# Ledger of designs, part 4: VH-VL binders against Translin-1 (tsn1)

Target 1, 220 residues: Translin-1 (tsn1), of Schizosaccharomyces pombe (q9p7v3)
Amino acid sequence: MNKSIFIQLQDQIDKEHSIREKLTAEVDLLDEKLRVLQLLLANCEQNLENQEEILEALEIIKSKTRGLAELASNFPYYKYNGVWDRSIQKVVYLYLLASWTGRLDKSLRPTYSLLSLSEVGQILQVPVFPEESTFHLSIEQYLHAVLSLCSELARQSVNSVISGNYHIPFEALNTIQKVHSSFQVLSLKNDSLRRHFDGLKYDLKRSEDVVYDLRIHKLV

## First folded at step 1 (VH-VL)

Design o4 (framework fv_ofatumumab)
Fold by ESMFold2-Fast, scan of step 1:
Structure o4 (fold): chain C 220 residues (1-220), chain A 123 residues (1-123), chain B 107 residues (1-107)
Amino acid sequence: as target 1 above (220 residues)
Amino acid sequence: EVQLVESGGGLVQPGRSLRLSCAASGFTFSDYAMHWVRQAPGKGLEWVSTISWNSGSIGYADSVKGRFTISRDNAKKSLYLQMNSLRAEDTALYYCAKDKGYSYGYYYGMDVWGQGTTVTVSS
Amino acid sequence: EIVLTQSPATLSLSPGERATLSCRASQSVSRYLAWYQQKPGQAPRLLIYDASNRATGIPARFSGSGSGTDFTLTISSLEPEDFAVYYCQQRSNWPITFGQGTRLEIK
């Protein structure tokens, strides 16, 4: 057995492992802040006193996302994108949620609408639709984030009723219905995205049930 | 009163460096993104650089990338632009501007401007 | 980069007339377009943000409209102080870009 070929392969394996470890370390730091923001946004309909903490978390997440993008830009995108894909999906999701619920600025004014992929890219100052395979926000990451938003909006519809806010369920239903209709015209080529989309019908039903209950009890 | 006052401009030879400063007053400086915008004599406005409230997000125009560095000191309520390897094409009036947006990812536009500081790059 | 093209380059009108200034983007900027006024020897002044929202203190005669790639700034009845250079600016994509300007001058 000649070992020289395997020594060269081991060097490449070690190099790739070092790159993955470096990227994973940055992702772990980002994930810590994503967990904080997710908790802050979990009851934002009921707790407005945490707004300044939310603004701080959003800015830190933006900073860490750009730091990850700078590091990742040194390496082949398709070889390493699996290291950050889920975390970037969560970044997009939390920005969509913060925008929808009115937590992106001091006005506390909900948009009740989706930020586009281009708008998220502008906010995070990260490329979308690049000419080369460099670090960017992907269509798949955005679509996963939109589906995650629908699940969270269905959950928050139930909680908003408890707080006496009967408007949120209608806005949530409107958003989920539009997303459901839009996804039906897409030809999804990604198995993970198709599986995630299959869950949307349950979020739609939950949202519909909340609105139906409000109408039956004449709270709307 | 909300004010931005630029300083540090002057006549400088090509290839040298110059540092611009902008002093803010009348608003909570640390809550807003800040911008540098320049205007060459008789020409239009050109965006140079942006820095977010906590310096976590920074952008540059392609013409200045690698040569200019934007920074801020929130305790001193000051914005800076370090300009290295200056070229004749950098000759302009440099404005400091406050973003209308508050501490978040959106940049609405520039609602407060200083009077500018003149940079002339000439031999 | 997104290129903003303003037309006309120069507009000659009299006080009391309506001014219509156009800004076209090389690709969609959604609603993320602002308008500025610059008088000789002065810094620019924000007039309109997000295509149609008037900035604080801006007179009602100024209005903005449009979305995507086509935007318009309208001054319903010109006052003497309105003769200035007007710039559009997009923030949809980095880098941030300005139009080349439209000079509004007295006929």
Scores: ipSAE 0.000, ipTM 0.413, lowest interface PAE 19.9, mean pLDDT 85

Design o6 (framework fv_ofatumumab)
Fold by ESMFold2-Fast, scan of step 1:
Structure o6 (fold): chain C 220 residues (1-220), chain A 121 residues (1-121), chain B 107 residues (1-107)
Amino acid sequence: as target 1 above (220 residues)
Amino acid sequence: EVQLVESGGGLVQPGRSLRLSCAASGFTFDDYGMHWVRQAPGKGLEWVSTISWNSGSIGYADSVKGRFTISRDNAKKSLYLQMNSLRAEDTALYYCAKDTYYYGSGSLDYWGQGTTVTVSS
Amino acid sequence: EIVLTQSPATLSLSPGERATLSCRASQSVSSYLAWYQQKPGQAPRLLIYDASKRATGIPARFSGSGSGTDFTLTISSLEPEDFAVYYCQQRSNYPLTFGQGTRLEIK
C-alpha cells in the first residue's frame, strides 16, 4: 500500500541524513590528516626527517580520498558534493604544493610547476571527468587549489628570504605570473572562483616585491 | 665525482666568432645555475656570464654584453658560450663553473680546467 | 657595479704563521661574499661562501668573517700548500665581481 506523501518524504529525509552523516564522518577523518600535512609543508625545508613524515601523510591522504570516492560513488554526485568539496580542494592544493616544492617523492626535486588536473587524478586514482553518479575531481576544485597554491607561494617567498633560501622567490614569481596570465583568458562562471581570483593580484604583487628587492640588493 | 670539461678554444682573428662548450658530469646538471669566468694572462678573475637552471635568468658582464650569448642544453648536460665580434681584450683562459644554487647566484663550487682563447692577428 | 678591494696586494709569511686577508666592498654586500684559492696552473677552488661557511672538503684552518663592507679570510696556521692567490667575490648585486686578488708568498 502507498504511504502518505508525508511518510514518504520523512523516509527520504532520514535516508539522505544517514548518507550525509556517513560522508561527513569520512570527510572528518580526511580533514585531520590534511591539517597534519599542511603543517609539515608550511616551512618548505629540505629536511630528511620531515620528508619521511610528509610521504606518510601523502599516502594516508590518498588512501582516505579514495575511500571517500568509493563511498560517494554510490550516491548522486551533485546532491552530496557539498559535503566534501572544500576538503577535496585542500587535497588537490596540498598535492600541488608537495609537487612544486619537491616533497611529493623521495627525490626531493622541486618541479616548480603545476600538476595538471589529469595528473592529480592519476596520482589519487580518482576520475577527473564528470559523470552523473561518479565521484570526480572538478575543474572548480582544481582552479581553487591553484589559486590557494599561489597565495602560499607568495607567503613562503617572504619567509624563504628570512631563512636564506633565495631560489624559492624567483620560481614562485614565475609560477604566479603564469597562473595570472592563464586565468585572465578564462571565462569564470562561478562567483566563489571569481572572488578567489580577485585575490591573485595581491599575491602577484607580494611575490614581485620580494624578487625585486633580491635582484637590486642581494642576488642577480 | 663532479667534472666540467671545456672545449672550443683556439686562436682567432679580431672580429671573428668562436663557440665554447662545457660538458658536465657527476651532478644533476638541470638543477643548477652555470657560469663562464675568464682570466687574462697574468691577471685576475673576471665574471663573464651566468645562466639559471631553466635558462629563465641570464646575466652578462658589461664588457661582453651584446657580443656573447650563453646557452645550455640540459638533455645533453652541456653549457655553451657563443662569442661574436671578438677583440684582443677577450684573450683569456675561459672557465666553466657550477653554481651552488639553481639561479646562478654567484658562488662557484666546481670549476673546469679552462679552455684558452687567443684573439690576435 | 660593486668594486671589491683586497689588501694587502702581496702577503709574505712563513709556514706555521697566521694569515689575515681583507676584502672591502664599495657598498654593502650583506653576507653574500665568497673566497677562492688559485694555485699556479690550476682552476680556482671555493673556500668560503656566505662570508663564513666552509665549502665541502676545505680544512678547518680556513675561516671567514665579516658582513656589510668589510670581510676577512683567516688561515690559522699556514701549510706549504696554502701559498697561492686568493680572490673574494660578491653575489649581492649584478654584475658579479671579483677582487683583484691577494698573493700569499713564502718569505
Scores: ipSAE 0.000, ipTM 0.417, lowest interface PAE 17.6, mean pLDDT 84

Design o7 (framework fv_ofatumumab)
Fold by ESMFold2-Fast, scan of step 1:
Order: sequence, then structure tokens, then C-alpha cells
Structure o7 (fold): chain C 220 residues (1-220), chain A 120 residues (1-120), chain B 107 residues (1-107)
Amino acid sequence: as target 1 above (220 residues)
Amino acid sequence: EVQLVESGGGLVQPGRSLRLSCAASGFTFNDYAMHWVRQAPGKGLEWVSTISWNSGRIGYADSVKGRFTISRDNAKKSLYLQMNSLRAEDTALYYCAKDRYSSGYLFDYWGQGTTVTVSS
Amino acid sequence: EIVLTQSPATLSLSPGERATLSCRASQSVSSYLAWYQQKPGQAPRLLIYDASNRATGIPARFSGSGSGTDFTLTISSLEPEDFAVYYCQQYSNWPYTFGQGTRLEIK
């Protein structure tokens, strides 16, 4: 039996909705683990005791990201990437933060530097520069994650001063300055990314003010 | 580490009902899809039903549609199969299985199974 | 709806030999195919998923290949514990279906 055109369109709408629901379920699961890791990483000075929990959360996030990638590979990338885009940005961001603060491995040694997009892809075992439109870490996701890192570093700089750690504000300022300089050179063709970048100047100013206050009071 | 323990099987007469339970431990039950798979004596595997992590996606084999109902209690970490209008051809060992994913596709870990015999 | 046909029904080999098991689908399942091992009196064990990915803890001697309608499970060098029944399963479409199984036995 032949179906009318409108019934066929409704079937297609229902199938696409079903696919989005499946992807959304995996994303919601990933988001739950991302919130846990974010809380663990929010206070770098008091969280050394929970390094085991952080390493476990990182491995779970890595596993769930790969699982999402495998599921998403079954469907057109550009049609459904909006379902996971923000969550993958957060995955990249939290790995950047864990690396910067020294929580990525058992060494507990901060890098005070950025993992490259390729390095993040290697760690997560997810493609970075695909030849086809398959699930991958995008340049835009990485750049959003870098900007999120700068905002978090500016926030932690204030908190570290309150706690008597004067090294963090200096390293944070250095990182934010390098990111700001690099973004000035980029020709951004993405409105969302440009809007996010517009916030970086405030993170830079905040970080500068913290360091300035420390220097004028001779604490650094 | 992953443990799935089925219960509720037994001998039941045609046309009657039976409820199977599966108690899960050793993983975050709320994050994964769960399945029921059966195996008739001396035969192969037959998928029965799937339920996603939040019960948002549920599927059944054509042979059990309208008669069986899958459900889960995430607070109790338990999976259930309500079996109504049982037929002789429903006789099988019923396995509880955990998925690798939240939406339901694969049978990653299996329980030991519980036997259901439908006869006079 | 999708019928999976496994061949051979029974495969008789000796330890140390290479085993090749086939699974054919009545319509394309893309790469949404898994392989399971079942020993007498035991629950099945996931070996391979997405046609070629080894599940956690599965020895390197097990490998899967294929796409569309034709799939193969290969055991490069049989160990005594590998003699069991092997099932393929598709998860491309509901209802999910299994093949009838291939029994791997000692020659």
C-alpha cells in the first residue's frame, strides 16, 4: 500500500524525532557526569584528596564520549550535531582544565598550558579532522572550550588569592593573555564563537586586576 | 563486578500471568538500557524487550506485543517483565541483560537467567 | 523481520587452527552487528560489536569484519575454551534478531 505524501513526511518527522531522543538520552547521561567532574574541579586548593574520584570521572566521561561518538556515527553529522555540541564543548573544556591544574593523571603536576585540539582528540580517542562528515571534535568546539577555560581561570584566580595561593593568578593571567593574543589574529566566521570571544576581554581585565592588586600590595 | 540476578520464573498454566524481576548491582543502573532475552530449550536466542535508561524508549518482539510489559524502578535498581496471556511457546530461560548504551542496542552483560515453563 | 543466517551450522576444528564463522543478513544492517559466545549451561558473552570492535576483556585472537549483509567472525588460533556456540545479532532495526548459531566443536 502506497502512503500519501503527508503520511510519509510524518513518518520521517517521527523517525528524526526518535533519533534526536536517542542522542539526547546519551547526551543527558554524559551531562550528568560532566556536572560531577565540574564540581570536583571547581576548588583546586581543597580537592587534592579526591584525585581518585577525578580520575574515575575523567575515564567515565572519556568512555561515554566515545559511546556517544559510536551512536552518532549512525546518523548524519550536520543534521544532529546540535544535540551534542554543547556537551562536547564541555568535555573538551573539563579536560583542558584538568590538564592545566594537574588533575589529568596521578602525577598531580599542573601544566599551566593548553592541550591542543589534536592532543584532546588523542586522549578521548575521537577523530579531529575527518575527511567525511562523521562524528569529530570541531575547531569551534575547541575554541569555545578554550574561552570557557579562561573564564574559569579568572574565577579561580580570585579564589586562590583569598586562600593565599599567589602563583595561580600569575599563571592564569599568562594563559588568558596568550589566548587573547591568539584570538586577535583569528578571522572568526562563527557568530556564536564571536559572541563568546567578546567575553574574553572581561576575563582578561579581571585577571589583570587580581595580579595588579597582588603587586601593589607586594604579594607577588 | 556487574551482577544481574533474575527471579520469578516457574511453572505456569497457559493463559495465566507471571512477573519476572532482575536485581542489578555493580554499575550505575540508572544510566543504561536494560533488556530481556529468552532461549527456548535446545534453541537459539530471541530478543523479547528493551527499555531505555529513563523508560522513554521501549520495544517488544512481535510475538509478545500486547501481552508482555517491561518496566524498571531506578530507585530500586530493578528491571521487571510482566507476562500476561502466557502460551506454551513462551517456555524458555529468560535472561536479564545490561546494555553498553542508555538507549538500548547491545547485550553487554547477562544474568544467569530464570526458567519459565508454560504447560498444563 | 531481518533474518540472520549463520554458516556453517557446525564447524569441527582442532586447537591451534583458524576458525571463520559467517553471518548473512536478509537486508543491510550497515555495521550494527554483534557476536556472542555461549558455552553449555552459561549465559552468552558479548565478543564483538559494531561488526569489528572487541568488547572489554575479549582476547585479540577474536576479530570481526564485514558490513551491509555479509559478516565474519575470525578466531586466529583456537584455544580449548573457544569451543562453544556463536551467535550474531543485528540492532539496525526492531525487532532485534539473532542468527541460529554456529556450534564450534573439537574435531
Scores: ipSAE 0.000, ipTM 0.402, lowest interface PAE 21.8, mean pLDDT 85

Design p10 (framework fv_praluzatamab)
Fold by ESMFold2-Fast, scan of step 1:
Formats: C-alpha cells, sequence, structure tokens
Structure p10 (fold): chain C 220 residues (1-220), chain A 121 residues (1-121), chain B 112 residues (1-112)
C-alpha cells in the first residue's frame, strides 16, 4: 500500500466533484427554462397570445443547450452523461412538442409529425452520434423524448376536446400509432427505454378511447 | 377566447315568466358535440343544474322543474334562452350559463359571470 | 337522482398545510367506458365556478399541481398539498353520469 497512491485518488475524487458541480450548475439553469417552456406549451390551442414567449424560451433553451455541450465536451462523455441526460431528453421532447403543435416558428402551423433525431440536432446545432465520445444527442435520449411526446399528446387530446378542437385527437392517435409500430421493430436493449415503452400502450389506449367516443357520437 | 354572458330582468314578480338569455363567443352551437346549460345558485346555497341544450337541438331538463322550463337556441346569434314560468320567491338565485363538453365527457368547462334574479312582490 | 355528499362542509386551514375534501355519490359514477364522470369546481368569493378537476383525476388547464383528484365509483377525494391564500372559496363536486347533473353541498375552505 503506497500513501502517494491514496493522495492521488483523493485528488481525482476532488476533481470529479468539481466537474460535476460545474455541469450541475449549467443543467440547473437549463432546467429553469425547460420548466417555463413546458408550462407555455401545456395548452397551445387555448393561448395563442404566448407565442412570442414560446419563441423566446426556445431560443434561450437552444443557447443554454449549446453552452452545456461546449462545457461538457471538455470532459469524458460517458462518465458525466448522467448529469445532463434527463434535461437533454426534455430539451428534445419540448422541441418535438413545439414542432408538432405549430409553435416552433411564427407560422403557427402544426406539423402533426415527428422531427427526426438528425433534424433536432440541426435545429439545436448539436452533434448527433459523432465518431468520438464528445457531447452529442443520443438515440436513447431521442426515443425517451418521443415516448414523452406520446404521453403529452394523449393528455392534450382530452384537453383539445374540452376546448372544442376535435381534429387534435385524430392527429395524436395517428402519431402514437406510428410510434408504437416503429418501436415494435426496434430491438431495445436499454431497460429504462423498455419500461418507458411499456407505458406507451396506455397512451395509445387513451387516444383510441377519445377518438372512439368522437366517432360514436358523430354516428348518432 | 371563450366567453358567455347572461342577461335578463333583475326583478320579477311571483307568477310571472322569467326569460334569461345567454350570449356567447369563441364557439358555435353548430359544432357537433357542444352544448350550453343553465345552473342556478340561491343566495348562500349550493349549485343546482336546470337545463341543457345541444348542437342538434337535444334538450334535457331538471325533473323537479321540467314543467316550468323551456330552453331554446338561436345558432346564428350565438344565444341560448331559458324560460321559467310561474316564478316563486324560492326561484331567487344567481343564474349562470355554461358550455357543456357533451361530445365526450359531459361537464361545464366555461361559465358566464352570472346574473342575480330576485323574485318578490 | 344521484345524491352527492361532501365532507367536511367547513374547512379552516393554516397556509402551507394540506387540505382534503371528500365527495361521495349515492350510485357509482364509473361508466362502462372506464371513466368516472366526477368533476371538481372552485368558486372563489364573488366569482363564477371554475373547473379544477375533470373525470375524477385530471387537472384542468392552468390548475396548479398542488391540486389532485382521486377515487373511483362512489368515493372521491380532492387534495391540496399546500394550501395558499388564493385557494379560498367553496369547492363543489359534480356528477355527469346520469341526468340530472347533481352537485354536492359545497365545502368552504377558509384561512385560519
Amino acid sequence: as target 1 above (220 residues)
Amino acid sequence: QITLKESGPTLVKPTQTLTLTCTFSGFSLSTSGVGVGWIRQPPGKALEWLANIYWDDDKHYSPSLKSRLTITKDTSKNQVVLTITNVDPVDTATYYCARDTAMVYDYFDYWGQGTLVTVSS
Amino acid sequence: DIVMTQSPLSLPVTPGEPASISCRSSQSLLHSNGYNYLYWYLQKPGQSPQLLIYLGSNRASGVPDRFSGSGSGTDFTLKISRVEAEDVGVYYCMQGTHWPYTFGQGTKLEIK
């Protein structure tokens, strides 16, 4: 047992702690803006007047995500990914939601479709699965975001009926069905993704029930 | 923005007919699955549902008041009218109109400001 | 007619403390489609009722996450995790399962 080896290990522990603190501080700032945008996007159909606030929040989140990527690129990706993984999933999710609902730009035109991982990377100006282990958007982060989108679309389908928008439930069902079909082809090896995917059947059922009720009502 | 507003007399004598109008904006009763209902609240008491009318002119009335109630709509004017015959002092209440989401879930999501109607001699 | 019974009728609460309101129906509100047609409304002093919870457990748009609804069939609960001054008013449950629509007696929440 060499005393100098233990001193070196303590120095390494201190350095890792310092790095985690710096990354956590940047993540906390990003999370604050993510909470604001999520509230603004909760019911796009009922609050069109908040569009400028949404655009501002999207730009701030993009800027903060790039800042985090810049800082994180100085450190081993796989060692520190856990610090930002959940927050980056939420960034991707909110951009998917903004695009689907028509809040991504001034056109207010819903896409009713999914941005690809590559498209999200282009918008955020962040690498997608690079050759080196540098900061990037992972396939797992994208898939978690897509599943979160399906849960939110199922919830908004109920709310859109309340607001008198009967078109949204049909588009949400179409999106959720396509996601469900696509996931069945994938060989998921991540346990967290498998558990999240297991929840998709409830979102699909909820969306089917809303559309079923609308169709039955129209028949009478 | 969805808004509803009640209008009508603030004072009515016993035995007379009370007519209340609900004028709304931000939605239409030509839309399938939408309805408008009337709810009242006597001073210091609970809410009591009175009647609903739907896009297809389907009507529902409180059984205890059915013989005295008539609900009609004018889709082109965005108006729903409630008529209560043979009013009594116990009909003194704040009257609300509200939108019913009848397509799926049968509840009131937006309410008018209410109009207080006093029945006295 | 379905009778809706609320308890307590009066609920004095210190700000920051939790509050719980019970609503019981004389018949099951669970429809064959799997939904409980139970709704919670808040009427603030001098204002019209506003929707808080629909279909037993779903928060209406703009309603803070400190509000939650639970229950099924004939027994339902509205919970406020941390009561704030703006939560003062009368809370009503309503059933939409059968005609006529019926409301509970109301629960008056007051800051003590």
Scores: ipSAE 0.000, ipTM 0.399, lowest interface PAE 18.5, mean pLDDT 84

Design p11 (framework fv_praluzatamab)
Fold by ESMFold2-Fast, scan of step 1:
Structure p11 (fold): chain C 220 residues (1-220), chain A 120 residues (1-120), chain B 112 residues (1-112)
Amino acid sequence: as target 1 above (220 residues)
Amino acid sequence: QITLKESGPTLVKPTQTLTLTCTFSGFSLSTYGVGVGWIRQPPGKALEWLANIYWDDDKHYSPSLKSRLTITKDTSKNQVVLTITNVDPVDTATYYCAHILYGEGYFDYWGQGTLVTVSS
Amino acid sequence: DIVMTQSPLSLPVTPGEPASISCRSSQSLLHSNGYNYLYWYLQKPGQSPQLLIYLGSNRASGVPDRFSGSGSGTDFTLKISRVEAEDVGVYYCMQSLQYPLTFGQGTKLEIK
């Protein structure tokens, strides 16, 4: 009697472990490509030679995200979403960054604005509605990605001044100010998101200081 | 950093073909998103865009002049060549080549220009 | 084709006084990304054109802050707050929203 119960429990443990291992393997492959794209985009304002590599990396990431979505849709979302949550935040962030900087497509036209959650979902061909498949892009993943974008824009503002580009700091400040204003009206219920949001004030200050320095030195 | 220089004949007879070469440094036409354009200016008149060529050999021509214009590149020599067939005295102008980034769509660095006179 | 129309065509200015040049496009230059694909160039006598303003209102590197660009859609203005002798030349607006790229007729700024 008790022997059969132990065998059933062990089988369930083994099953769940096998699922986590399969999901982790797909996430690891996605993470490899996310690291590549992040490095390419870190210097994108100064190097157009890497644009074909950026477009290739974006397509691979889209493909791998869809593959992960397909695999994950076979399992309970709430039980396994922790395996891919951080990686999907990075996918959304890098697509936001590529769009903002004009690296999302062959036109090289910066948007200097945020893709909406729905637009990101359309581009990645992944659900964003609660009623859809167990795998979907969450509001929390999108908000983390937006905050990560603000940190990167503040960083790139400093670097763009060093390279003689005085336009980027103004667009970065405009974007960060709009994000900051929008977050002020949100009731954040996730502790990780609240901590990430607390960092936004430093990104805003950094961006303001860059623009202030440009104005006092009469470079703008 | 980026420099461009136009070269070609200073005098051309009507009906002949005008060939102009742009030699540049500080960038490569193998770089994604980079292009070179040609703009001309008849004496005392406005600037007129003629043609653009990009890293991927994508070419654009002024519609009014398209049948007479050919733009080509030699990436290994850092050169772009513009040819204008069947020239007329109204083609007398200073011809400029200029660096352009695809997506930004403007000319940020210009050559010194070369004056071409087409005699009647 | 997008037609670019400048006014005035001739602008005599006393040194130290402000100057204003208008540029009108036959259709909107505002892209869905929020940018006006409008540029201002200065051609000093005997020299090549030089970029002054890009994307409607952004001053190019090395351009004095007395120059400013404004406007959106079809109506744009280049302003010089205090004209100096070195500002003499022909000013051109250009659009790059679509091919063919087109320039205005030019505005000749002269010192009185």
Scores: ipSAE 0.006, ipTM 0.503, lowest interface PAE 13.2, mean pLDDT 86

Design p4 (framework fv_praluzatamab)
Fold by ESMFold2-Fast, scan of step 1:
Structure p4 (fold): chain C 220 residues (1-220), chain A 122 residues (1-122), chain B 112 residues (1-112)
Amino acid sequence: as target 1 above (220 residues)
Amino acid sequence: QITLKESGPTLVKPTQTLTLTCTFSGFSLSTSGVGVGWIRQPPGKALEWLANIYWNDDKHYSPSLKSRLTITKDTSKNQVVLTITNVDPVDTATYYCARMGYSSGWYEFDYWGQGTLVTVSS
Amino acid sequence: DIVMTQSPLSLPVTPGEPASISCRSSQSLLHSNGYNYLYWYLQKPGQSPQLLIYLGSYRASGVPDRFSGSGSGTDFTLKISRVEAEDVGVYYCMQGLQYPYTFGQGTKLEIK
């Protein structure tokens, strides 16, 4: 009966689909660079020659993240944030990992500690704690990134022992223990984050087992 | 809640065998990385390490006392037993058992029992 | 065996003053992994020992921040920035680098 109403609905659907496609295209370009950086950081304790590539990848990711933020600012945040949420979690995670391992700058000095949400926001030049619904780094993205870091540190602890680097497991355990203690006092209002946090106990145990093996093997 | 408690005789005669039992709760010796050690303290003197046992049944003994010491575990009962043969008056001490573990970080002797005083005399 | 030597053996302190205890090992406690296998324990009168510091400088859970451990290799220090009445007791260092584990002779901290 009212064909014109359905034509208007189709036009709106097409417009929203076009916006989602434009955002997805930017996210895909960001994801390509995230994948490259993740591979470069996978064995950071041995591959010092790749430092220039890491610095280049970090700068490109920062630039692409800001470009995504500029594009996204033209559209309702809560309607489209699902398009980039997982990718931005990965951006935060890789910056945390690069900082922890000493790959964030030319000094090659590991921090063996966490960048705060505010520090990550300053580095990426992206807002945190906004009053309006604008593109920003969320608390949930940061907490997911911290938990992902702990899983990666537990994994790299095993690999560092195989490669003969015994310092990394001790620093990883220290970081994971501090994260575990901090999370236990938080009242988490998000089921996804609670599920991710439940995995932390296994990362903690894996890291503890590595350190124990080193103590027993290296103690007379 | 992690707790350890030592039990055994309070008075033993010279040349006899002393058997001490550590009963614990709040952790298991089936958990990888966990161990229990024994430490003693003669009245008014310093702490002296005696022996360690780990989840994998790995055992370590004080070399000066090794011929007289035996440490065993019963994982199902949550118990670790220390045996000292041929005791003499210099073995008079408060005996402690303590956990080596990771529930609140990777520590050596992070939780201790209350101690049990053993006097060796006739 | 690694011999652990503490000084002083007796440390009288006025409440609110800082205190410092030294621990020296006959061999380096610094492992090739970068950590010092040195531990500090406090035994309060009539009580069991309790862990204060692990791996040279890390504070155990529940230990006040006025306690700090420092040093590397063969020379280690436990510092209390402001001594409180509850800090009275005997302090022991221990090495866990190799068996047998060995303790220092203890430092008795007393209120003047």
Scores: ipSAE 0.005, ipTM 0.463, lowest interface PAE 12.2, mean pLDDT 86

Design p9 (framework fv_praluzatamab)
Fold by ESMFold2-Fast, scan of step 1:
Structure p9 (fold): chain C 220 residues (1-220), chain A 120 residues (1-120), chain B 112 residues (1-112)
Amino acid sequence: as target 1 above (220 residues)
Amino acid sequence: QITLKESGPTLVKPTQTLTLTCTFSGFSLSTSGVGVGWIRQPPGKALEWLANIYWDDDKHYSPSLKSRLTITKDTSKNQVVLTITNVDPVDTATYYCAHEGLYYEAFDIWGQGTLVTVSS
Amino acid sequence: DIVMTQSPLSLPVTPGEPASISCRSSQSLLHSNGYNYLYWYLQKPGQSPQLLIYLGSNRASGVPDRFSGSGSGTDFTLKISRVEAEDVGVYYCMQALEYPYTFGQGTKLEIK
């Protein structure tokens, strides 16, 4: 075959590799801050003095997400979205968790409710439902984040009882029940999302078991 | 979204039996921790709790009315039924059913209420 | 039965000013689990009651931050930091520590 054709193909390979390396570098910086925030939000009901660190991590994550969005807007969305998809799911999840637990601001007021996809987009200042295939928060990313939240709330329910906080399990059950009911009417048409949703039944049962135990003790 | 709606007769004669049905959506009474209660409000008076029923068919009644009250559920129809026997004019009230979604939140979502007049 | 007593029964308020409602129980509403089983409801004219505050001090979903609940044991207070026209109605406290659940007599908030 012609050697100039292979030189051109190598140039395209190098160019695409360079783009992935640039995007991966930004994702790595975001992931570092996501790990920090995830640790801070674990057992957060027992550690109010870490609130300043949480606020700092949230702001850095917002800034890094916007930086990634600006960089990614220069390249085809569906060709490169696999580079950041998992990390953006985690961004959405941690913002949902921070909102639910009351860690989004200094007021420490839990919402005990779900931020909508549009609300998360407004907070992060990134688009949702765009006309163009530009960087945006996808429905699938949001739904994965909601399911991850349910798993974390079920886990925190068990931990909160151990620490003597009997309020959290009831709020968590209410949230998980609403999510479960909502997912029942959706046609998911996505294998990864369907598999993630299958886990929700165990989160629901775990949360129900905690509440059932508390109900028996409340009545005696 | 949780919704509840009361239905039943608007006018009942003294000594008759009053049957009220609460039809709901957005939750199931087979879900652990969930309950439905009945509350009434006579015209110009305060709210008065009547009865609760829970997912496990556990039932509680107002002691002053217990001999006249029966609460049942039909989980497949998403309905809770309250029966009051031997009614008299003092039972004239707006009757509400309400969701007890969290044991700590008590009645978080209420139906629109149904006015029942007891007169001859 | 636990008796719930509200004060005042009638509360005229100028818009923008604060309002305070008292609720007293005949016995402690503090459970051994650390929670006060005291709830506040608002019934707007012609409407069903709506939950404002649960477990003494926790604001229900969708309730404006101008509403706050405080107190423990037998003495509880609902405060509205700045009253708006939409806040008009009858406010009820309720105990759910034990059966029967009992309500206060109601406090009618009116705009003067």
Scores: ipSAE 0.000, ipTM 0.402, lowest interface PAE 17.4, mean pLDDT 86

Design r6 (framework fv_regdanvimab)
Fold by ESMFold2-Fast, scan of step 1:
Structure r6 (fold): chain C 220 residues (1-220), chain A 120 residues (1-120), chain B 110 residues (1-110)
Amino acid sequence: as target 1 above (220 residues)
Amino acid sequence: QITLKESGPTLVKPTQTLTLTCSFSGFSLSTSGVGVGWIRQPPGKALEWLALIYWNDDKYHTTSLKTRLTISKDTSKNQVVLTMTNMDPVDTATYYCARLPRYYYGMDVWGQGTTVTVSS
Amino acid sequence: ELVLTQPPSVSAAPGQKVTISCSGSSSNIGSNYVSWYQQLPGTAPKLLIYDNNKRPSGIPDRFSGSKSGTSATLGITGLQTGDEADYYCGTWDSSLSAGVFGGGTELTVL
């Protein structure tokens, strides 16, 4: 009886391990494309030199995200969501960044504006606010992505000044200020989100300093 | 010196597409930081910002009209073109093009404006 | 719809001073530079002020600008009859990714 019980437990362990390996393999493929897009977007200062590569990478990421969603739908969401949570946060982040920089269709949202969670879900064709426990974009993934966007915008503000592009720092500051104000009205019940939000103060100050320096030099 | 001049039809029927051309001299839209924008003013009403194009082909449109507006440039001809679809009598206005010498400067040189009347 | 608010009219006597206000929000005036334009009857607008408080070449020092928080003001001293015009504030709105103008202020020199 003891052996039978342990054999059943080992079988379950092996099945769960197999599922995690399948999901991890799909996530690894997605992560590879996320790294490529992140590099492309990090160097985009409102030019069209790499636009075709960016659009291609976005479409591949969308396709791989849908493939992951399809695979994940065969398994309990809350048991396995840890396998893809960080990667999906990055998917959301890069779509927010691509939209903000004007690399997506501007008809959806103006350049330098923030896509909502629902808008990202529509673009990716992935559910949000599900009634059943199915693969979906979570509020926490979206909020982490928004905070990651602010960090990247603060970084790009420094780089854009070096390149002589003075538009980006002002738009970045405005976005970071609005995010900061919005987060202050939220009651965050998640330690990870609270820690990530604490970093926003640094991004805000960095962005403010860049704009202040531009105003002192009066865009000379 | 720097000059801009608007040209296009003065009368447009409802549902038609308006195409306006801004021809300029004394500066180039290949110069880093430079942009050319479009502003309109209905008779007796306020200025309304429409669209802007920068030297690097970055384009911006007012949110309320962005699905109807297209802005493009021909740097070699020193021209910027604004297209607005599905014209309505409320679009009757004087249309101006103006130069933006750099980000956030403001429109430093304006064309004389061209009046477009939309009526059926 | 209306993003920047200006008084519809202002009036003063020749030689006096007048101020025209322009009120916005953190996404426009609060974050970006303000410009001011003068439009004489039947003419195209003319840039009076850029970068909140700077004058282009040829603009008299009677015209001045300032900005505090989400509001900006245009000051005109030593009023002349030739100053009768409509005055517009303008800036960039980062939330709209678009330029915006105020509703305009009609200055009458009585």
Scores: ipSAE 0.000, ipTM 0.412, lowest interface PAE 19.9, mean pLDDT 85

